# VHH binders against Phosphatidylinositol 4-kinase gamma 6 (PI4KG6), part 4

Target 1, 302 residues: Phosphatidylinositol 4-kinase gamma 6 (PI4KG6), of Arabidopsis thaliana (Mouse-ear cress) (q8w4r8r158to459)
Amino acid sequence: GVEPIPVNGGLGGAYYFRDEKGQSVAIVKPTDEEPFAPNNPKGFVGKALGQPGLKPSVRVGETGFREVAAYLLDYDHFANVPPTALVKITHSVFNVNDGMDGNKSREKKKLVSSKIASFQKFVPHDFDASDHGTSSFPVASVHRIGILDIRILNTDRHGGNLLVKKLDDGGVGRFGQVELIPIDHGLCLPETLEDPYFEWIHWPQASIPFSEEELDYIQSLDPVKDCEMLRRELPMIREACLRVLVLCTVFLKEAAVFGLCLAEIGEMMTREFRAGEEEPSELEMLCIEAKRLTTEQDVLSP

## First folded at step 5 (VHH; framework vhh_gocatamig_d2)

Design s45 (from E2a with V29F)
Fold by ESMFold2-Fast, scan of step 5:
Structure s45 (fold): chain B 302 residues (1-302), chain A 122 residues (1-122)
Amino acid sequence: as target 1 above (302 residues)
Amino acid sequence: EVQLVESGGGLVQPGGSLTLSCAASGFTFSEDYLAWYRQAPGKKRELVAGIYSGGSTVYMDSVKGRFTISRDNAKNSVYLQMNSLRAEDTAVYYCAAGYSWDSLYEEGFDYWGQGTLVTVSS
C-alpha cells in the first residue's frame, strides 16, 4: 500500500492517508500526538493526557472528539464541515516518543502503534483564506460557518483553517465563485467560556443580516437534543462542554431574534482589552450577572 | 527573503538571566503560533515555550516559572526572558513560526531561525 504522509507544519501530529493513486483521502490526527501530548512529533510535549492544554479549558488528548462534535453539530451539512469520526487505527507512521529521559532505541524500530485518532475526509481545495482574498467569499458561506463557530465557541477560527475551493470550471456565472470548507475544530467546546477567535468578525460578510434560511436554521436548533446526541455519539464528552454548547446556542438564538448580525453576536462574545487589561466579554458579563442575581435571590428568600 | 533572526544568546553564569529576541523579516506573523525550541549536543530539539496569537502560552516543565515568552506583533518579534539559568539550559535556541497551532497543510508556514547559542557556565 501507499504510505501515509506526515503533515509538515502545525504543532500536532497529522497524517495524509492516500489511495492507490497517491491522492489524499483522509487526514488522521492521533489524540496522543496533540500539542503537549507525550507523543507529539513536533517537540510540543510536556503534559499528560487529561491535563489542561494550550487553552486551559481544552484538555490534552481531547481535541479529536471536539473535531467530531463540530461535524455532528453541523446539521444538514450547513457549514460544510467535512465528515469526521473517531477511529482506532494502527500504522507504523504514527509517532512514539521515549520521553525526556528515555532510551532512543525505540525510535530505531518500525514501531507499529494502535491509536485513537480523529479521521476526517480530505476535501480537495486550491487555497486557504489567508492566501486568497476574502471579498470573493459568499455571504451565506461565511454566515453558515460563523453560526457553527458561535455555537461551539470556536477559539481558533483563522483564515488558515478555512479551505477555499474554486468553482470556476469555465461555466458562465460561476467565474470567481468559491466554496469554503471549515476545518481544525479541535479548540471548540471549551469547558468554560473562553475568548473565541473569529477571523470572520471583521469581514464585510459578517455585517450583512442573516437570511430567512439562516434564521430558520438557527430557530430549528435544539440544544437539549444536541446534548443527547453528543452524549450518545461521544460518551467521553464532558458535561462542562455541553453547558458551553447550550449557553452559546441559546445566546445565538436570542440574538438572532433581536435582529443582530453575525459580527454583532461575535463582538458580544469577544473580550475587550481596555486600560491595559483584558475585560470579560458582554456574554461573560451576562453570565456573571445571572450568577449574582441567583445568589441575591437565595439571600432574599424567606 | 523570508527569515527569522535570533539574537541575545551568549555566555552567562548559573543563576543569571538572558533575553532572547527573534525578529521576522519578509513576512508578518501576527496570526502565527510562535515558539522557542532548544537543542543541546546529542539531544533532540525540544519545545521550551510557545505563544499563540491570542496570548495563550505553554512552557516545558523544567523552565516553568523561570522563563517567560512574549510577542510584539507591531515589531514583528517574539522574546524569551530566561531567569535563574542552569547548566542544563545550555543549548542552541531556535525561534519558530507556524501559521496556526494545528495546520493541516503539508507546506505549512513553518519558519525556523538559524539558532543562537546559550552557554550557562561558571
Scores: ipSAE 0.000, ipTM 0.205, lowest interface PAE 16.1, mean pLDDT 81

Design s46 (from E2a with E31D)
Fold by ESMFold2-Fast, scan of step 5:
Structure s46 (fold): chain B 302 residues (1-302), chain A 122 residues (1-122)
Amino acid sequence: as target 1 above (302 residues)
Amino acid sequence: EVQLVESGGGLVQPGGSLTLSCAASGFTVSDDYLAWYRQAPGKKRELVAGIYSGGSTVYMDSVKGRFTISRDNAKNSVYLQMNSLRAEDTAVYYCAAGYSWDSLYEEGFDYWGQGTLVTVSS
């Protein structure tokens, strides 16, 4: 029937799954085909699952559940993250290097084509944000994506990870409008504070104050309940990742109460280079100060 | 016979300690995710603790700070050290093994032990 197509580009294994008419319906990314994973189809191998990956704070084999976490945290479809699930899927198109995937006990029990993968609904689109002028992007769309990016400490929000869909239909409403679809959240929720990459930080939309709807959404966020939900839905998630989520969510909520716009909040989370060295972000400085105070209290206590 | 065999269960008083052991035979566990589940009378089976091949651990909230999971790949075994036991910890404890990503869901585990009973009562 209709064979899945390997995705060109990127460092990991990814596959377009298609319907009977050959149209893409899902993007599937096996966890053991991530960059440096044993079954990477592009030759970027060399590590075992669970070892520090492309980023030290994101381990090999863990980008798939991070993509799912971003979707699960996108309450009310606010940021427009496509539906994403972690599934066990069998297909001959999946890559297996040298007949082994690093687990010898698995070799006898499971067929080579069965894998755990992130499974994300394909959203039709015209291009990505790197190929389109940003001035046409709706303020609300940029804000909603930015709110999510801050919460999950996204280290990889670039134009290639923002899909753009034209909503122009010539003679009726929605002329001149576009829809933004954020994808590729595999490098979110690091195990420690990292320097985020928020491409939207310098866009004019990020300097516009939050709307009342956006402020209500931020106020409704409960990081303790976020953690409880993620522990239930994604049992493999590390406690260190949840601590980062809590810190970033609390920081977002407090900054919004102080009237800061998206760009100001993002700038406080971003590290600066001064005198040739990378300096801690303002958020990291607050954490360093809190740790120092806690250590002093421990010394003074019985 | 590929199997997991639990041992170390028994009757203990509240506040006591117990160590559960699980030994694998017929296969090696060095690359597997290893977990302890429990099932109390009239309840569904629940994850107590898990340990990935790289050493990362997961615990259910009610046992954090009291229970410690560990593995010994050379002995093909996984352990659960249980301290400060409570009446609520009374259950049949099961050992489970599987490739870590295939074990994301309970049905994804390749092997299950027969279970060992832990009773916490005075």
Scores: ipSAE 0.000, ipTM 0.163, lowest interface PAE 15.2, mean pLDDT 82

Design s47 (from E2a with D32E)
Fold by ESMFold2-Fast, scan of step 5:
Structure s47 (fold): chain B 302 residues (1-302), chain A 122 residues (1-122)
Amino acid sequence: as target 1 above (302 residues)
Amino acid sequence: EVQLVESGGGLVQPGGSLTLSCAASGFTVSEEYLAWYRQAPGKKRELVAGIYSGGSTVYMDSVKGRFTISRDNAKNSVYLQMNSLRAEDTAVYYCAAGYSWDSLYEEGFDYWGQGTLVTVSS
């Protein structure tokens, strides 16, 4: 059969949609089934969308559009984010808690529910990065994912949300190589500038200088056009999230011009700094100013 | 060597209280997402409570108002205060540390304790 399978694990509602052969083709996460949403199927039920969620900077109901934003910002499939869209989808597998669709619907027949959900293409893989040695990870793959993570201020990049696909060609030129697929971007683009988490910062690949292709990509980034695109494609996105995107993109572009490698940029973004105790670098002063601007309510727009 | 060591489990009567503790070594608790999971016989492991580096907490619905997660950065430890215990709370409780709280996989947590048994029975 072709019935979707509820994902066992995680805090939110998620479903594997399958093809006629029973193979997974998509992962669907309804907005109202996020942790602390009214229809959460895992027992983490809240009263309403828009309330503070697992993170104060990411509200209940907003992780789905953040997943889509990460994909939309991944121009030319550079970082390898799986195709992701926000869709309206109907299926009886979706969860509806007491009081939302009435007890009668569940008693008589499993009613088909229509929901807004993130819909992400399922990418076949063998394991995740936490289960595999990092020495086999391509330098370019780590760099491309790191460039995206910096742009979107990813607060949750660890080995468990990097899928690994073996590219074994039978021992002809590519034996032992892997493809990295970044997932779980629901905690990117926070409403306030905060310290991200980038596990790749400790990987040898991050200490290798950017290639000319990578530098050209970074140079081509236009945060004003990014904001215009996101406002058009995701009308619900908050201006505070776009401000974070602009600041992080400007920081990345300037750091790349200064010749910094991925690890150096990541370390500057994650380093704790206290003003008056140490002389900050020019780039650190830009980061301090960016943090100041994002936490202060002022009447001047960029 | 990195490890998490749980303590405080035991037998308690319904309506009673227990405090579980988790002592971390080899890493700094204040920098991690810390969580308590439990697994009852014949059931899958489930998240009970979690605490972020900034102090924000999360609880499963069935323990809200009864359980409280907290940490002591000076002692590099995490606690689970369990009040109004029920027979359904009987399980092996695990301390976990890592950066994945909405992962589809338990491997989003880098470190796990050995588990401590909590039995709620009269």
Scores: ipSAE 0.000, ipTM 0.375, lowest interface PAE 10.9, mean pLDDT 80

Design s5 (from E2a with D102M)
Fold by ESMFold2-Fast, scan of step 5:
Structure s5 (fold): chain B 302 residues (1-302), chain A 122 residues (1-122)
Amino acid sequence: as target 1 above (302 residues)
Amino acid sequence: EVQLVESGGGLVQPGGSLTLSCAASGFTVSEDYLAWYRQAPGKKRELVAGIYSGGSTVYMDSVKGRFTISRDNAKNSVYLQMNSLRAEDTAVYYCAAGYSWMSLYEEGFDYWGQGTLVTVSS
């Protein structure tokens, strides 16, 4: 045992857990230390879990299970999401704020706390993508991460949550190459469709057609089985989140059959700005049209 | 000493039954998620069955209806009743305890047993 250290930066509580040699082995994020949660250590304190969070479609206390969902959906370690689980951890390093609700007395001393937290394996790395040029990123790595981002409707894929590990010149095809590790999936699987943020959408890699292996992977995806697995593994997950997963997975599968590349699919999911106004994405427009057609069918076919 | 100790493994004929037991010492399991994993030669270690502190259970598809996981908090133990055993069930079976909900992430478990060998052959 070496003492865990708080992660500096970010909006939520996060902790590096270390081995006996002092090396980071895991990142732990307590559910009640999320942005706007009661025990947030960064000054973004809210009163209760379940309230609207950073996004109205992701409630306070629910980012941890979303990070686990992203890992569970990453079949065959395809997108390279680090192993992630929900765990109950007791440690004095965890933040506990003085509580006061209405006329209730507040806590006067910090207690050792037992908390539900996301527990993610720490992956050694050299940079994040915001600090490194994107031209060295392998096409396959960008595609595999993008496929996951589309499935889970990731609203927060930026360079700061793509870790970059430099690969040595130790073998054929490894000169100047890097490994990409996606993290921070806490803002995926929103309860309603909304504007995703896919930083990779404008990268040259996203405009390269899918490989046979990538197309086979996409074709093998079964959103019904995904939902059954997530209900079993994460019984707290809301049906609204699963509906978004189904919609996005079906859309991805159809777009891939049509021959679209990652950038084209991402653009259809992203909202467009015209004359200073944000307009619904093509995917959102398809959903609006489907609703309209269903209403008209009810009138014409009683 | 803090440990999980498996017992009940052995040689059994196809169609036979075995009960695996796992006893915890040095800590209490009443609040823990408890699971059985197995690893066959040349295969990745995989979750066979899990049981939450509240009693809810999960099973790998290939063992559903054949295997039953149960817990006894008073005896600080977890069990795996294995019926209708097949050659494909041959593996080292591991008991695990922790606060994880379900383990496709075996590294989330606090404690592991040393394993017990189950061989299904004629």
Scores: ipSAE 0.000, ipTM 0.116, lowest interface PAE 17.7, mean pLDDT 80

Design s6 (from E2a with D102Q)
Fold by ESMFold2-Fast, scan of step 5:
Structure s6 (fold): chain B 302 residues (1-302), chain A 122 residues (1-122)
Amino acid sequence: as target 1 above (302 residues)
Amino acid sequence: EVQLVESGGGLVQPGGSLTLSCAASGFTVSEDYLAWYRQAPGKKRELVAGIYSGGSTVYMDSVKGRFTISRDNAKNSVYLQMNSLRAEDTAVYYCAAGYSWQSLYEEGFDYWGQGTLVTVSS
């Protein structure tokens, strides 16, 4: 109905879809408009789908299924990821480039075609975490988002992709509270272990021990079940991505058993990388050891 | 007290080279994502190149192989080496800094330079 509007930020093509009153209801990101994709509207045009993208371990055309994977892994809406799906959608607002060697005087008429896109519910919010201080963020919300970020090896968790919604109530139980909504999971589940980026690592909430509910949730995680679910729902997902999910889930489960808080786990997942000075990360060493000691971790593809 | 100061812009002939420098004061850049944006007359501001704290880089397709972004954390600086310049590269170039958590979009940057003009003409 109402014409969608392009998002002015970010490196990829993204569009606010609106209802008849002009209110945003969804954000849509075509896979062929990702950074370096052929139809990128912002000048970051690559050669072909499947080449190395913004991160070497995340290929062009593959951020959309990663957005969906994050939502699917968010069992019981624990981390509060908005509903997200891959859809086939046709709209004239979507960008189509003439290609890198186009001649303006010989431009051919564009044909309307269907695109595969991530389609995520727009969640109303007041600001993002980069706009305002973090001291008011609920401990449980930060922990739940951090648990997901660790599982999926999120390489791009920052304040600009954490939406904040004020919960102004009548003064019963939730004085001064906010709701945190994580978005933009396109750079999770890389094909190889690499340095994550977790903004929450330096927040006071991350240094508070996990609650019993959080520990129960972590203990209930089953990486074999996760892999079977993702293979079924996202048949394009690479086995290398599933290996990363398994390793990170095993590490999270073992670290939680040892009584580590979110900040300690995040620090152990990050190695200091300098040119010419490559060493195995704490995460890599722990994942190797955990797999050797736990026979249940060996129940993968024979 | 927080400031990004750009230098190195100027007039250059097609095929020439320029090095843009950006020095930060009032904060340290070692953990920041650093980027160069440009804006030509009548066009939107666009990302030219970016560099993550770990050294990974991003380039706009039209500059790939011609431009190189680099950082020097000890000098609190970021650089853009521009080779094989074309008339289409004429623009005001802006340095931008943000924590990795403000990373990937123009609206997410905390700090911007004032801009330095690059003119490529014959």
Scores: ipSAE 0.000, ipTM 0.152, lowest interface PAE 17.4, mean pLDDT 79

Design s8 (from E2a with D102E)
Fold by ESMFold2-Fast, scan of step 5:
Structure s8 (fold): chain B 302 residues (1-302), chain A 122 residues (1-122)
Amino acid sequence: as target 1 above (302 residues)
Amino acid sequence: EVQLVESGGGLVQPGGSLTLSCAASGFTVSEDYLAWYRQAPGKKRELVAGIYSGGSTVYMDSVKGRFTISRDNAKNSVYLQMNSLRAEDTAVYYCAAGYSWESLYEEGFDYWGQGTLVTVSS
């Protein structure tokens, strides 16, 4: 076979797996090669699996299952997340640092490493959204990606993780159209509310009202069913992550019933920085008030 | 109007220390990922240290324990404290700001400073 190649850039270990013709077919990210993980190939080590990672609410070694969770939650391929699975895969290209394999009895493991990794289908594309003007992005594509981002409280949606594929314009009405492919969902479903990053929040597409198809999709979402599915498919998922999913999904469903657009919903979830201090989002303030009312009720009701 | 301005570079003896500063204007750094990159002559540009909005930090293995990245959100600035400097640390150091340090492409950083030269030599 054709040897996998390390992905240039980023902080984690990632590899392009190729077919017999040398074309990329998958991106593979070993769990123990995440930023801060013991076998990180770029020198960004120093934590054990399960310790707080890049975000305090996303643990080292847990970005891979979050990538899979985003795909599993993308019912009907609505947001266009590439097929993603958590797999056990063996290859000599995978990194093992001297601290892990400095023992002579492990010489054979230096040649062939078996690891748990996220395995995502490589989608051919022309560039990412950082290299392309956003005015050509279809409203429906931006909305569908934003709906997913809200549900999973994505803390890392930027132009660099939105791939852009030019569509064949051989027919009338397709000229200038592109396909958007969202990737890099490793920083979603945090264990507590976090400040999301939704680059689309200021795009004109986000201020357009939801279509009937989008509203029907949002209405069909069942966070209880989502939790049951994720517990079954990803038994390592933490209950705290599922609570965030439920909260964000319920909030999205209610906001959509009130006729709020994607930008308005995203703004309510985003924290503001004022007078040198970060302030809680409107969604966080609702949760704080709910806790306060519950605490006072407990005091009043012995 | 977005800009990053580095300062603090210079000539230092091996084993010495130096502090680099990066001042941001036109945006709020507390909500962005901030990083220090370096590029030595004839070498690829590499990430030295980064700090996420939540305060988590990452360091290249060869500088861990010697370099410390920190952020002052009130001053809209990021710093790199460099101790026990080696000849191999000689490079132009760049301040960068962006949304994600896990971008598949280095292009995940939208803003870069002009660079500041650090020379470690006798």
Scores: ipSAE 0.000, ipTM 0.289, lowest interface PAE 14.5, mean pLDDT 81

Design s9 (from E2a with S100A)
Fold by ESMFold2-Fast, scan of step 5:
Structure s9 (fold): chain B 302 residues (1-302), chain A 122 residues (1-122)
Amino acid sequence: as target 1 above (302 residues)
Amino acid sequence: EVQLVESGGGLVQPGGSLTLSCAASGFTVSEDYLAWYRQAPGKKRELVAGIYSGGSTVYMDSVKGRFTISRDNAKNSVYLQMNSLRAEDTAVYYCAAGYAWDSLYEEGFDYWGQGTLVTVSS
């Protein structure tokens, strides 16, 4: 059919897969083409799969299953994460760097290679959030994305990975309204607790209290069931990542019970040294309790 | 109001060293993603080095081991230390700030400096 095209931006290997009319339908990212991976097409090589990556807490070759985990955790399509799966796919468009056996691979040829890759539905959009004023973003959309970001300890939520689609009154949308689509969850679920990055923390929408529907959703979350599901669907996922998920989910659930808004929760998740503060806060005490809970075998055991 | 101001460019001999500085105003560098790009005459713009809010760094292959990106949160600045400079490193260097230097969309960099010229020649 229609040949896939390499994405000309970013540091990892990424490819637009297209339909017969040349329209993008999927974005495919091979695990061995991630930043620092051996087959990276952008010159960012030098590490082996499984070594510490861009974040020491996210290993080379492991961003793809994290993107899938974010989609799987987005129950009822609440945060609007596009469908994402890990696939084994073969195509000559994929990058293969010269082998160490230069004597046997003297000439560079297109090699048909079978690779494990993240495969995400391409969602049509008009721009990203960094190119558009945030005032028009629906409060509910920002809240739903923020709830997911907190759960997965997203270290990379910014305007460039929030797609914005203008809604048409003649179709399924409303005049002057937009749809937000979160993407690029490769740096979520780190192996260790660390400071997240949530751009929405400074948006007015984050200071609006949760709705009853949002509170009901948060209350319904079960981190033990989340872990059981992720172990089944993504058997390569590390237990350390699941511990982070449990801790963050428990923290979110308790903070919501205390009546905190999205911005307050996000602020409390960042580690900032406060002059003269020696005693743990009530939420820090909750984090200590959640950490104890996540080390219990009866919580994280099969 | 938001501004990035580069300094430290100049003429240096091959094998020499140079440190580029980028001073940010209107936002806090510890909460943002920062990168150095370069563009040589007749060539495409390319990412040289980047630093995430958490301190993790990335380098393009041709500068790895020679260049070091760092930031000073108290001074709201980011730096690129360039060692063992080569003629091929001659370019205009740009400081960029935004939300992800490894984004699928290059538009993740919201702010750019005006550029500082680095010339490596004898």
Scores: ipSAE 0.000, ipTM 0.367, lowest interface PAE 11.9, mean pLDDT 80

